# Ledger of designs, part 139: VHH binders against q9p7j3

Target 1, 174 residues: q9p7j3
Amino acid sequence: MILPLFPETQVHVFVYENVSNCAAIHEQLISQNPIYDYAFLDAATILYKKQVYSAIIRALEDRRDEQMKTKTIHSEVILSLSPKTEISSAFRQFSMTKKSKNIVVVKIDSKLTEEEEFERLDKLVEGNRVEFSDEELQKLIDFKVLKKNYKLDPSTLENPLASILSSIALRGYS

## First folded at step 11 (VHH)

Design y104 (framework vhh_6qgx_2)
Fold by ESMFold2-Fast, scan of step 11:
Structure y104 (fold): chain B 174 residues (1-174), chain A 122 residues (1-122)
Amino acid sequence: as target 1 above (174 residues)
Amino acid sequence: QVQLVESGGGLVQAGGSLRLSCAASGRTFSDYTMAWFRRAPGKEREFVAAITWSGDSTFYTDSVKGRFTISRDHAKNTVSLQMNSLRPEDTAVYYCAAESYDFGTPDEYDYWGQGTRVTVSA
């Protein structure tokens, strides 16, 4: 889908459950294989589509304003999910690990269509492709991880969307 | 092929200082988070300090904040730990480790050195 503030930027988001090759993907990321130039997120950390879109928008704003803190737009998306500006904490909290089972994959500035990226990713990821929807994400979330990452109390956890989006949008001003 | 080699350990009196160095060979670690961990006799490895690949962020365990300083030199492919105001409780084998992302736990780091021994006497 198109982002109103960045209409010329192609953005694709993919969700895979029951992934068996996360260790192999992690190894390719370590070796900086350009075929794996995506933001690979642990689905245990993502509750809403809007959470991912807010992080993408923040990363694109930081790129536009020449204020990126990381080396690539995809790593900037990972950083932008965090309520803090500390790069290592953000990657620790949100990035896929070799032990992850369900992942969310973000591609920015793709030269391929969404269908072509799906075909490409289906060859790289050994898991079951599911729809990028709030319903599917809510099946994969770990609420203990979410609570820890966003410092949610019991009252906020009952309806966390506004708190999560504010944390992403106001990162560095809180 | 890939190795992390620690140096600078030794015996020091309480209140003294030591500088540990970690030299990487076989590949560069410019895009890696570099960390120091330690293991005291009879204990698990614990986190001490980390510096992100950009050098922008440093992290310390509470017991060493204000006493230890981690730094890196990308050109020399090294990371250093300056340890001041040492205490007997700092006695441990100190390990250098590298990880593409900063996860803070020993199980999440991909490359490890063999360790260098630090003994702080009363």
Scores: ipSAE 0.000, ipTM 0.133, lowest interface PAE 13.7, mean pLDDT 81

Design y105 (framework vhh_6qgx_2)
Fold by ESMFold2-Fast, scan of step 11:
Structure y105 (fold): chain B 174 residues (1-174), chain A 122 residues (1-122)
Amino acid sequence: as target 1 above (174 residues)
Amino acid sequence: QVQLVESGGGLVQAGGSLRLSCAASGRTFSDYTMAWFRRAPGKEREFVAAITWSGDSTFYTDSVKGRFTISRDHAKNTVSLQMNSLRPEDTAVYYCAAESYDFGTPLEYDYWGQGTRVTVSA
């Protein structure tokens, strides 16, 4: 997908369900394996495509303005999902864990085509790739996790999109 | 001031054991992943072992699995590497490193010790 404010930035988002090797992926992240240079999110925290895109746009804006709080664009995407600017908390809230079953993977500034990224990730992730769509994400979300991460009340939880997007856009300003 | 200080390096015969320790000062590392890296002469640093901030999960490079054990003491703010069945190819300078938990991306390790030398003779 082309982002209107960043048309030259390569952005790819992948969704995998029933992933069996999150612990093995975690080992590769800890050992700094460069082929795992992605943002790995727990799908339990993501309800909408717009949620992911808003975090990506915020991260790219912060990179453009030389205001990134983290060391990499992928880390900045994870931070940007959080309503607060506390890095460790954001990673605990949104990152894949060794116990995750469904994940969302983000790649920014890919040197590969989208098809080549699919081929690479399908070898790294032992799960079923599904469409990055609101319909598929809705099957994977954990509403208890979503409510906690964005401080939602019961009325907001029925239609949380505006609250989530506002939290991402106003991170650090509220 | 944040500092990681390694100790326990030295000379040992092949098949022997050494225990390396890393003491952290100036900051509590209970929320940090702690790791050991090594660098042999003329080579780049390579990952050896890590222990995560959550649940003390441990990870090892294939060449040391079953021989090395990483552990931490949260109260003493230390991480240790027990090295058993040492081989000449384990000869390297061993570095302690610490990083805030960034499970979703490759870790970059913010804090590094100065290293402790391990020499394994044939």
Scores: ipSAE 0.450, ipTM 0.763, lowest interface PAE 1.6, mean pLDDT 86

Design y106 (framework vhh_6qgx_2)
Fold by ESMFold2-Fast, scan of step 11:
Structure y106 (fold): chain B 174 residues (1-174), chain A 122 residues (1-122)
Amino acid sequence: as target 1 above (174 residues)
Amino acid sequence: QVQLVESGGGLVQAGGSLRLSCAASGRTFSDYTMAWFRRAPGKEREFVAAITWSGDSTFYTDSVKGRFTISRDHAKNTVSLQMNSLRPEDTAVYYCAAESYDFGTPVEYDYWGQGTRVTVSA
């Protein structure tokens, strides 16, 4: 996909359900295997495509402005999902864990096409790829996790999009 | 804030054993994933072993599986690498590293020791 503010930046987003090897993926991340240079998110934390795009745009803005707080653009995407600037909390809230079953995978600055990245990820992720769409994401979300991460009250939970996007955009100013 | 101090390196003959230790200060040791990396002369740094703070899960590079054991002592705030059946190919400077952020992914190592030299003679 092409982002209006970053037309030269290659972005791919993939969704996998029923993943059986999150522990093995985590092992590769511990060893810093460069083949696994992606943002691995727990799908229980993602409700909308716009939520992911907003975090990507924020991360790219921070990279452009030399204000990244993490070591990689993919870590910065994870941080950017959080309404707070505390890195450990953001990773705990949004990252894939060894026990995750459904994941969202983000790749930035790929030299590969979407089809080539899918072929690579299909070798790394033991799960079923589904469409990156609001409909599919809504099947995987955990509303208790969402409420806690964005501090949503019952009055906003049925239409939380504006609150989530505002939280991402105002990270560090609240 | 976290300081890592390594010890235990030295010269040993092939087939011998060494125990490397890393003492951590500045934070509770159990809050970090801890790892050992090594760099042989003329080569890039490579991963050797890691122990996670969550459940003390251990991970090893293929070339040391079954020969090396990583362990943690929470009371003494140390991580150790027991190296058995050493080979000349294990000759390297060994570095202790600590994860910057507790729990979750990705794993980033921002705290590094100064290194300890291990030489294995044929």
Scores: ipSAE 0.059, ipTM 0.502, lowest interface PAE 5.5, mean pLDDT 84

Design y107 (framework vhh_6qgx_2)
Fold by ESMFold2-Fast, scan of step 11:
Parts: sequence; structure tokens; C-alpha cells
Structure y107 (fold): chain B 174 residues (1-174), chain A 122 residues (1-122)
Amino acid sequence: as target 1 above (174 residues)
Amino acid sequence: QVQLVESGGGLVQAGGSLRLSCAASGRTFSDYTMAWFRRAPGKEREFVAAITWSGDSTFYTDSVKGRFTISRDHAKNTVSLQMNSLRPEDTAVYYCAAESYDFGTPSDYDYWGQGTRVTVSA
């Protein structure tokens, strides 16, 4: 995937369901293993492809403008999913946990092709890779988590896309 | 709000033992994942060991498994690294690190001590 405003930036997004080794992946993140340099998100928090891409675009804009709040572009993606610029809160809300069953994995600035990243991640993640599509994401979402993370009322929950995208695009300005 | 202070470094002969300690101040220790990293002369910082805030799970880099033991004391707000069967290649500055939220990336440690020097002579 290429982004119109960032044509030189390589972006890959992967979705895995029924992951059995989230605790082992978490262990690798703790040890700062560079092989695991990805943003690992809990799929329970992601409803739309546009939600992920909006966070990626915001993170890339902040990097371009030298306004990143975190140390890495992948951490900035996780922060950018949050409606607030509170790093600790964003990570607790959106990051994969040891108890996660389904995950979304983001890679930015890969030196590998998409095919090579597939082969690499399939060895690291013990789960079933599925298509990165709204249809697949809607099977994995937890609406209670989504509602809490974006502070949605019952009326916006039936069609939350615009509210979620606005929260991501305007974080730090509202 | 978190300050980490290391102690216990020094000179030791190969095959000897040394115990490093890290005292944390600020929030309750039980909310933190605590780790030890090291940087040898001319090399990059590498992971050594960690102990999680949940269930005190421990993790070690392969080169120290069976020789080093990480532990913590919740009441004293400290973490320690017991280093046995030391080798010249363990010579490094050892750093205590902490973070108080779940990891999203490998770079998530936000709080670091200033380091304590360990020299292992042949």
C-alpha cells in the first residue's frame, strides 16, 4: 500500500485471528527484540480499515512535522488511535495484551517486501491470517471496548466511523 | 515521577558473583515491569532480564539463562539481579529500566537509571 501524501513510505497491515501466543509475543516486546518491531494492536479495538489508516497518516504527519510524542513511528501509530495525547492510556486501550485472541499488526518503513513480511510474521504469530478488510474486522471488534475508548454514546455507536475518524484526526487540537 | 537508582557494581574475577540492586521511587513498584539492560564498551545496549508487574514472570537473554536471576521486593520497591558464574564478556554498564503500561513496541521503556559499572577480569 502507498499513501497519496507519503508515496515513499511502505505500509503493511496484517490481521490474525485465533492467536494462541500473545503472551510469547509480549515477552519479545519486553526484551526489545528488534525482530518484533511492529505495532501490535488488539483487534477488539479496531472496527474499520479507515480507522487504522487514519492513525497511520496522523503518525506520519506528526513525524514529517517533527511533532511525534513517542520514540518510534510504531508507538506513534498506537498513540494516534487514541482521542487524547496520553501515551500510557493509549497503550493500555489499543495495544495487544497477553490475553488478546485477535490482533492487527502494522509495519511502517519495512526494508522487506509485503510477501517477505507475511512469511516473517506467519512464523512469529501462531494464528490464522485473514484479509485486512472491514468485513473481517467487524467479526473481531468488541463494541464495549470501542464505546469506552472513543466515549461513544448509544446513538453514535450504530454508525461510529465519522466520530472515530474525527477523534483520530483532531487529537491534540481539541 | 519515577526515579531509578542502581547500586552493587564493581570489579569481580571470572567465575565470581555480584548482586545489583535498583531502588525505584514514585508510584507503587507492583505497577511496573522492571528490567536490566547492559552496554559493553563499543557495543549497543542489550536486554539482560525482566520481571513483569503481573505475576512476577521473568525473562532472560539466552547468554545469561541459568547464571543470572532477577527478583523484586514489593515492600521495598526494589529489583535485584543476582549474577553468578560471571564471564569477562559480562563486563558492561548495567542499567535498570521501568515502564508502567503494556508494551506496544520493543522501545517502550520510559524510565532509566544512570547505570552501574561491572568489570569482570580474567
Scores: ipSAE 0.364, ipTM 0.706, lowest interface PAE 2.6, mean pLDDT 86

Design y108 (framework vhh_6qgx_2)
Fold by ESMFold2-Fast, scan of step 11:
Structure y108 (fold): chain B 174 residues (1-174), chain A 122 residues (1-122)
Amino acid sequence: as target 1 above (174 residues)
Amino acid sequence: QVQLVESGGGLVQAGGSLRLSCAASGRTFSDYTMAWFRRAPGKEREFVAAITWSGDSTFYTDSVKGRFTISRDHAKNTVSLQMNSLRPEDTAVYYCAAESYDFGTPSQYDYWGQGTRVTVSA
């Protein structure tokens, strides 16, 4: 996908449900296996496509402005989902864990085509790939996790999109 | 002023054992994933073993599984690597590393020691 503010940046987002090998993926991440150079998110934390794209845009803005707080663009995407700038908390809130069952995978600056990334990831992730759509994401979300991560009250929880997007866009400015 | 200091390296014959230790100064690493990496002469740095902050889960590269054991001593703020059945190809400088977050992307270890040299003779 092409982002209006970053048309030269290649962005791919993948969604997998019923993933059985999150523990094995986690082991590859700890060992710094370069084949796993992606951002792996727990789908329980993602409600909308715009939520992911807002975090990607914020990460790309921080890279452009030389204000990244983490060492890679993929880790910056995870941080950028959080309304706060504390790295450890952001990763605990949004990252895939050994216990995750549904995941969202983000690739930025791919050297491969989207189809080649699909083929590669389908070999690494033991689960069912589904469309990156609001409809599919809403089947995987955990609203208690979402409420806690974005500090949503009951009135905002009925229509959380604007609040979530504002939290991502205004991180560090409010 | 946070430092990881390795010790325990030396010269051993093939089939021998060494125990490496990593001591943390300036900070407690109980909330950190701790890892050992090594760099052989003329080679890239490679992962050896890790122990996670949550539940002390352990991970090993295939070439050392069954021979090396990583462990943590919370009271002494140390992580150790027990190396048994050493082989000449284990010859390398061994580095201790620590990371406070270990999820979602390939780990980027924030703290590194200066290394301890291990030489295994045939």
Scores: ipSAE 0.577, ipTM 0.805, lowest interface PAE 1.0, mean pLDDT 86
Fold by OpenDDE, second read of step 12:
Structure y108 (fold): chain B 174 residues (1-174), chain A 122 residues (1-122)
Amino acid sequence: as target 1 above (174 residues)
Amino acid sequence: QVQLVESGGGLVQAGGSLRLSCAASGRTFSDYTMAWFRRAPGKEREFVAAITWSGDSTFYTDSVKGRFTISRDHAKNTVSLQMNSLRPEDTAVYYCAAESYDFGTPSQYDYWGQGTRVTVSA
């Protein structure tokens, strides 16, 4: 997928449910295995496609403007999901953990087609691929976690997308 | 900002043991996952062992499993690597590394020590 604002950057997003090897993936990340050059997100923290796209765009903007706080574009995507500026907080909030069961995987600067990228990623993730859609994400979300991550209250729960997008866009401007 | 200082390296015969130590500055030691890496002559730096920020999990490269043990002391802000049954192929400069998040992507260690040299003779 090509983003209109960033025509030189190809992006792919995948969703997996019932992943059995998150702990193993986590170990590879700890070991800095370059084959695992993705952003691994806990699906329990993702409610909308636009949430993911907004984070991707924010990360790409940060890179363009040479304002990245993290070392890689993928880590910047994770950071960009958070309303907080602290990297550790963002990762604790949104990153895949060894206990995760459902994940969203983001690839930035892909040189492959979506199908080719999937073939590579499918060798790393032991789970069921599902459609990247609001409908599927809504089945995987933990609303308690979502509310906590974005400090949603009854006044914002009627339109959580607006609040989430505002949090992403305005991070560091409060 | 965190500074890491390694110690404990030296010359040892094959089959011997060494204990490396890494002292971390700052007051937020508990926020960091700690790891050991090594770089042998003519080779790229490679992962050796890691211990999570909570201390509840450890990870090792296959070649050191059963021989090396990583541990951490939160009270002293230190991470240690006990190396037993050392082999000549373990000869390398060993580096301490730290990161303050939960590994959502690889290659995210934020801080590195200067390294300590370990030489294992045949």
Scores: ipSAE 0.033, ipTM 0.466, lowest interface PAE 4.0, mean pLDDT 90

Design y109 (framework vhh_6qgx_2)
Fold by ESMFold2-Fast, scan of step 11:
Structure y109 (fold): chain B 174 residues (1-174), chain A 122 residues (1-122)
Amino acid sequence: as target 1 above (174 residues)
Amino acid sequence: QVQLVESGGGLVQAGGSLRLSCAASGRTFSDYTMAWFRRAPGKEREFVAAITWSGDSTFYTDSVKGRFTISRDHAKNTVSLQMNSLRPEDTAVYYCAAESYDFGTPSEFDYWGQGTRVTVSA
């Protein structure tokens, strides 16, 4: 996928359910295996496609403006999902853990074709790939986690999309 | 600024043991994931073991699993690598590394020690 304002940037988003090897993936991430150069998110934290796209756009804007807080575009995507600019808190809130069951995987600036990324990632993740759609994401979300991460109260919970997108777009501004 | 200082390297015979230590200054270890990497002459740097900031979860490369143990002492602000049943192929310079976040992306370690040499003779 091509984004307006970032036509040179290739973006791919994958959703996997019933993943059995998250602990092995974590080990590969810690060991800096370059094959695993993706952002791995816990699907329990993602409710909408627009939530992921907003974080990607914010990360790309910060890279363009030389305002990234993290060392890589993929880590900047994870930070950008958080309403706060604390890196460790954002990673704790949104990253895949070794106990995750459903994950969202983001690839930016691929050197491979889309088909090659599909084939590679399907071999790395032991789970069932599903469509990146609001319908599929709504099956995997944990509303208690979502409410905590975005500090949603009863008045904002009625329509959380606008609140979530505002939190992502306005993070770091009082 | 965080500084990492390593100690405990040396010469040991195959089957022996060594304990490496890494002391941090400038910030508490509880804010950082800590790892050990090694580099043998003419080889790429490889991951050995890690301990996470988020609950002291430990990870090991397959070749050292069951032989090496990584641990953290929060009071002393140190991380240690206990190396047992050493083999000649464990000969390398061992580096301590630290990162303030992890899990969702490949680790980008912010701070590195100077390295300590471990030589395992036949």
Scores: ipSAE 0.536, ipTM 0.803, lowest interface PAE 1.2, mean pLDDT 85
Fold by OpenDDE, second read of step 12:
Parts: structure tokens; sequence; C-alpha cells
Structure y109 (fold): chain B 174 residues (1-174), chain A 122 residues (1-122)
């Protein structure tokens, strides 16, 4: 897909459930294997499509403005999900872990169609692809984790999306 | 919660070898990616080497590749840095570090040791 704000940047997002090889994927990531050039997110931390898109946009804006804090655009996406400025905190909060079972995978600057990218990614991820939708994400979310990550309280639980998006957009401004 | 204690530093001549060790406290050692950093006089702290939580993968800064080897012992909760062919520019305080996530960003680690001094004479 193409984002209106960034027409030259193609983005793909995939959701996998029941992934059996997250630990192996982690080994490749930490080894900086270029084949694994994706943002791997724990699906337990993602509630909305707009949450992911907002993080992607924030990361792209940071890159555009030469304000990236992380080494790669994909790591910047992970950072951008967090209301915190600390990279380690963001990764602990949102990145796929070796114990993850459900993941959201983001590809920035793709040169492939969505289907082609999926075929490539499917060789790396041993799990079941599901639709990238709010409905499917809601099945995978851990609300306790979500509340913790975004400091959601009863006053914000009525509209958690607004709170989440504000947190992403205003990171570093509070 | 992890406490890290480095050892093995000292004075060595150029071309010599040292083996640094870092002892980690706690019961979750296997959950942490471990790394070594160093700070030379008048310079900023820099990444030297890291080893994944499983010990299956390692990576190094370019200047130490082929000379330094990082390893870990899960049974002893230790991480080691074998330093061979040492150079004067390797002179620094070496720090052990641990991170609780598997992505291994060199700029962000959760726990740090107090450091051990390595001096390499010409």
Amino acid sequence: as target 1 above (174 residues)
Amino acid sequence: QVQLVESGGGLVQAGGSLRLSCAASGRTFSDYTMAWFRRAPGKEREFVAAITWSGDSTFYTDSVKGRFTISRDHAKNTVSLQMNSLRPEDTAVYYCAAESYDFGTPSEFDYWGQGTRVTVSA
C-alpha cells in the first residue's frame, strides 16, 4: 500500500497467529540478517490498524526530518509505537519477543507487491496469516499489556484509540 | 533485576591477550542478550561485542573482528570477552551490559557493570 503522505514509500503490514519460530526469528534479527528486514511486533500490544499506521507515519516523518533515533526505519516504527523516548523501553513494550505467539510484521520501502512480499515473508514466519483488521487484532490483544504500554486509565478506556494516537503523535513532547 | 561484575582487566603489552569475564546475578540470565562496551580516555562509550540470549549468535564492532571473541556460560551466568592481538587503541574501561529484549540496540541496555580497566602498552 501507498500512504498518501509518503507516496514514494510502499508499506505492507501482515498479521500472523500461532507462530512457532519467534525465537528463531529473534536470533536472525539480533544478528542483523538483512533477509529479516522487517519490523516484528508483538500482536498482544496492537489493538488498531490506525495504531500501526500512526507509528509508521511517525517513523517516516522522523526519517524525512532526519530525526530518527534508531538505526533503521523498522526499528523506528517500533520506537514510534511507544509514548516513551527510550529505545529499550519501546522495544520491551512492543517488539516481538522469543515468547511471542502472534505478531504483526511491517515492511517499509517495499519493492514488491503485497502478495509477493507475503510470499517472501512466509518463508521466514512459521504461522498462520490472518487479516490485518481491527477485528482480528482485537482477538490477539492483551489488554493488560495495552493499558500498561499507554498508561490507559478508566477515563481513557472509553476511547483508547484517541489516547493511543495522541501518545504516539506527542512522544517526546511531554 | 541483574547485577553485573566485570573482572580480568589489567596491563598488557601490544600483541598480548586478556580474557575479561562478567558475572551476572539473578535467575533470568538466559533471557538477556549480553554485550561488552568500552570507553577510552577522552572518548565516548562504544559497542564492542554482543551475544544473543541463546548464545547462538554474536556480533562485533569492526575494529575488533577477528581479534575478540565473546562467549557466555549459562550454567555459570557469565559472559566473557577473549581479547587477542591487543593494540594500544584497545586501551579502555570495559563494561559488561545486559538487555532484556532480543533486538540488541547498542545504545540501549538495561544493566551495566562498573567496568574493568584494560591498558595496552606500545
Scores: ipSAE 0.007, ipTM 0.244, lowest interface PAE 11.6, mean pLDDT 90

Design y11 (framework vhh_6qgx_2)
Fold by ESMFold2-Fast, scan of step 11:
Structure y11 (fold): chain B 174 residues (1-174), chain A 122 residues (1-122)
Amino acid sequence: as target 1 above (174 residues)
Amino acid sequence: QVQLVESGGGLVQAGGSLRLSCAASGRTFSDYVMAWFRRAPGKEREFVAAITWSGDSTFYTDSVKGRFTISRDHAKNTVSLQMNSLRPEDTAVYYCAAESYDFGTPSEYDYWGQGTRVTVSA
């Protein structure tokens, strides 16, 4: 996908359910395997496509403005999902863990087409690829996790989109 | 200001054991991934083992699984690598590394020690 504000940036987002090898993926990330240069999110934390796109846009804005707090664009995407500016907190809240069952994978600045990334990523992830859609994400979300991560009260949980997007866009500001 | 200092290296015969320790100064590492890397003469640096901030989840390269054990003492700001059943191919300079919590992307280690030499003779 092409983003209007960043038309030269290639962005791909993939969703996998029933992933059995998250521990193995986590091991590859810790060991710095360059094949795994993606952002791996726990799908329990993602409710909307717009949530992911807002974090990507914020990360790209921070890169453009030379204001990234992390070392890579993919790490900046994870940070940008959080309403807080603390890196450790953001990664605890949104990253895949070795116990994750469903994941969202983001690739920025791919030199490959979306189809080529599908072929590559399907070899790394042992799970079922599903459509990146609000309908599929809603099947994988954990509302208790969402409430905790975005500090939502019971009334906002019924229609949380605006609150989530505002939290991402205003991260670290008034 | 921030320093990682390794200790415990030395000469040992094949089948022997060594315990490496890494002490951190100038900062606490309770929220960090701590790792050991090694570099043999004429080779590039390779990953050996890591331990995470939460629940002390451990990760090992295949060649050391079952022989090496990584552990952490959060209160003392130290990480240790217990190396058992050592082999000549384990001969290398061992480096301690620390990284801000980074489970969702490939780790970019922020801090590195100067290394401690391990020599395993036949």
Scores: ipSAE 0.518, ipTM 0.803, lowest interface PAE 1.3, mean pLDDT 86

Design y110 (framework vhh_6qgx_2)
Fold by ESMFold2-Fast, scan of step 11:
Structure y110 (fold): chain B 174 residues (1-174), chain A 122 residues (1-122)
Amino acid sequence: as target 1 above (174 residues)
Amino acid sequence: QVQLVESGGGLVQAGGSLRLSCAASGRTFSDYTMAWFRRAPGKEREFVAAITWSGDSTFYTDSVKGRFTISRDHAKNTVSLQMNSLRPEDTAVYYCAAESYDFGTPSEMDYWGQGTRVTVSA
């Protein structure tokens, strides 16, 4: 995918359900294996495609403006999902854990085509790849987690999208 | 101010043992993943071992599995690396590092020590 404001930046997003090897992936992340250079999110925290794209756009804006708070663009995407600028809290809220079952994987600045990333990532993740769509994401979300992460009222739960997107766009201003 | 200080390096003969220690000051690291990295002359820095903030799970690079043991003392705010059956190829400067929870991306250490030199003679 090409983003209008960042036409030179390659972006790929993948969704996997029923993943059995999150602990093994974590071990590769800790050992800094360059093959695993992605952002791994817990799908329990993601409700909409626009939620992921908004975090990506915010991260790219912060990189452009030399305002990144983390060391890599992928870690900045995870931070950008949070309404607050506290890095450790953002990662606990949105990152894949050893116990995760469904994940969303983001790749920025890929040197591979989307098809090549599909083939590579399908070998690293032991799960079922599904379409990156609102329909598929809504099968994997945990609404209790979503409500807590974005501090949603019962009144906003009928249409949380605008609140979530505003939280991402206004990170650090509220 | 946060600081990590390594100690325990030195010269040792192949087959020998050394224990490296890392003392943290300025804050407690009970909620941090602690790790050891090394850089041999002419090589890039590489991962050696880590102990996680949750449940003190341990991870090792393949070349040191079974020979090195990482451990943590929360009360003393220290992490240690017990190195047994040392080989000349283990010769390097060893660095202590600390990372806040960052489970969703490849590890990027927030804090680094200055390093301690380990030389293993043949």
Scores: ipSAE 0.403, ipTM 0.754, lowest interface PAE 1.9, mean pLDDT 86

Design y111 (framework vhh_6qgx_2)
Fold by ESMFold2-Fast, scan of step 11:
Structure y111 (fold): chain B 174 residues (1-174), chain A 120 residues (1-120)
Amino acid sequence: as target 1 above (174 residues)
Amino acid sequence: QVQLVESGGGLVQAGGSLRLSCAASGFTFSDYTMAWFRRAPGKEREFVAAITWSGDSTFYTDSVKGRFTISRDHAKNTVSLQMNSLRPEDTAVYYCAAESYDFYSEYDYWGQGTRVTVSA
């Protein structure tokens, strides 16, 4: 997909359920294998497509304005999901772990077509690819994790979209 | 000022053991993933082992699994690599590295390296 505010930036988002090799993927990320240059998110933390897009847009704005706090655009996406500006806590809260079972994978500035990225990722991820849609994400979310990450109370948890988007957009202003 | 100081390298015969240590200073050690890399003569630097900031997860390259063990001591701000059943192909300069987050960024800090030579 192309974002209206960043029409020259290619963005691809993939969702995988029932992933059996998260430990192996995590090992590749720690060893800095360039083949794994993606943002690997735990799907337990993602409820809406707009949540992911808001984080991507914020990361791209920070790159445009030369205000990135991390070393890569993909790391900046992970940071941008967090309501805090603390990098290490953002990664502990949102990134894939060895124990993750469902993941959301973001690729920015791909030199490959979307179809080529699909083919490539399907070889790296041992799981079932599903549509990037609110319906599919709602099957994979962990509301306990979501509540903790965004500090949601019971009333906000019933309809959390606006609160989540405000947390992403207004980081550092509260 | 950040410093990583390696020690424990040397000459050892095949089948022997060495323990490498890395003393870290100038940063909050408990927030950093620590790793060992090596560079053999004429080759690029390669990953050997890593231990996450919490100590809960360890990672190894296939050629050293079961032979090398990485560990960390938060009280001493050290990371260690216990190398058992050494092989001539383990001959390399070993580097300690620190990464501030558990992600696929370039490692932030590097030591000067310690040389390991394994004779046949």
Scores: ipSAE 0.010, ipTM 0.280, lowest interface PAE 9.8, mean pLDDT 83

Design y112 (framework vhh_6qgx_2)
Fold by ESMFold2-Fast, scan of step 11:
Structure y112 (fold): chain B 174 residues (1-174), chain A 121 residues (1-121)
Amino acid sequence: as target 1 above (174 residues)
Amino acid sequence: QVQLVESGGGLVQAGGSLRLSCAASGFTFSDYTMAWFRRAPGKEREFVAAITWSGDSTFYTDSVKGRFTISRDHAKNTVSLQMNSLRPEDTAVYYCAAESYDFGYSEYDYWGQGTRVTVSA
């Protein structure tokens, strides 16, 4: 994916459903295994491609401006999905857990092609790859989780995109 | 090693108040996001409230917002949950939990044994 403000930055996003080894992946993430240097998101929290792109753009802006609050660009993506500036809370809200079933995986600044990243991730993730599309994401979302994470009113749930994007863009200014 | 011990549970009438406390040993709360969870008979554990490792941010589940307040006491190394305007639906075993931030991929890693809260009609 080519981001207009960051044309030199490689970005890959992958979606897996029915993942059976989330507990094993979680253990590798806690141990800081560099092979697992990706943003592993719970798909229950992601409704739109634009939601993920907005978080990636915000994380890249924070890196450009030397304003990153986390140790890696991938953890900064997870933080950037949250409407709040608190790291632990963002990870509780958006990151994969041992009990996750469907995940969204983001890779930034890969030294590999998208095809090579697919081959690597297919060895790490025991699940079924699906297209990164709004249609596929809508099959995996949990609206109760989404409502809680972004403080959505019932009226905004019919068209939550603008509210979600505003929450991501205005993090720290409200 | 982190050990968590809850206290303050008991029997109270609807509309009453209780204050739960969680004491840590082994490490200080400054290294952990602290949370309260509860489990009613026959139900799964649910999130109640959390306070971040910095103490600057708090989070609540919708059903308790405005009635419960989570706070920390740095000097005493304790986290407290002030429960006001209690309802029979708040009857549960309340658990203190600690989340560590190692790489950013954490869940609540340490749990206490729980303290029982019973709210009578």
Scores: ipSAE 0.000, ipTM 0.143, lowest interface PAE 12.3, mean pLDDT 81

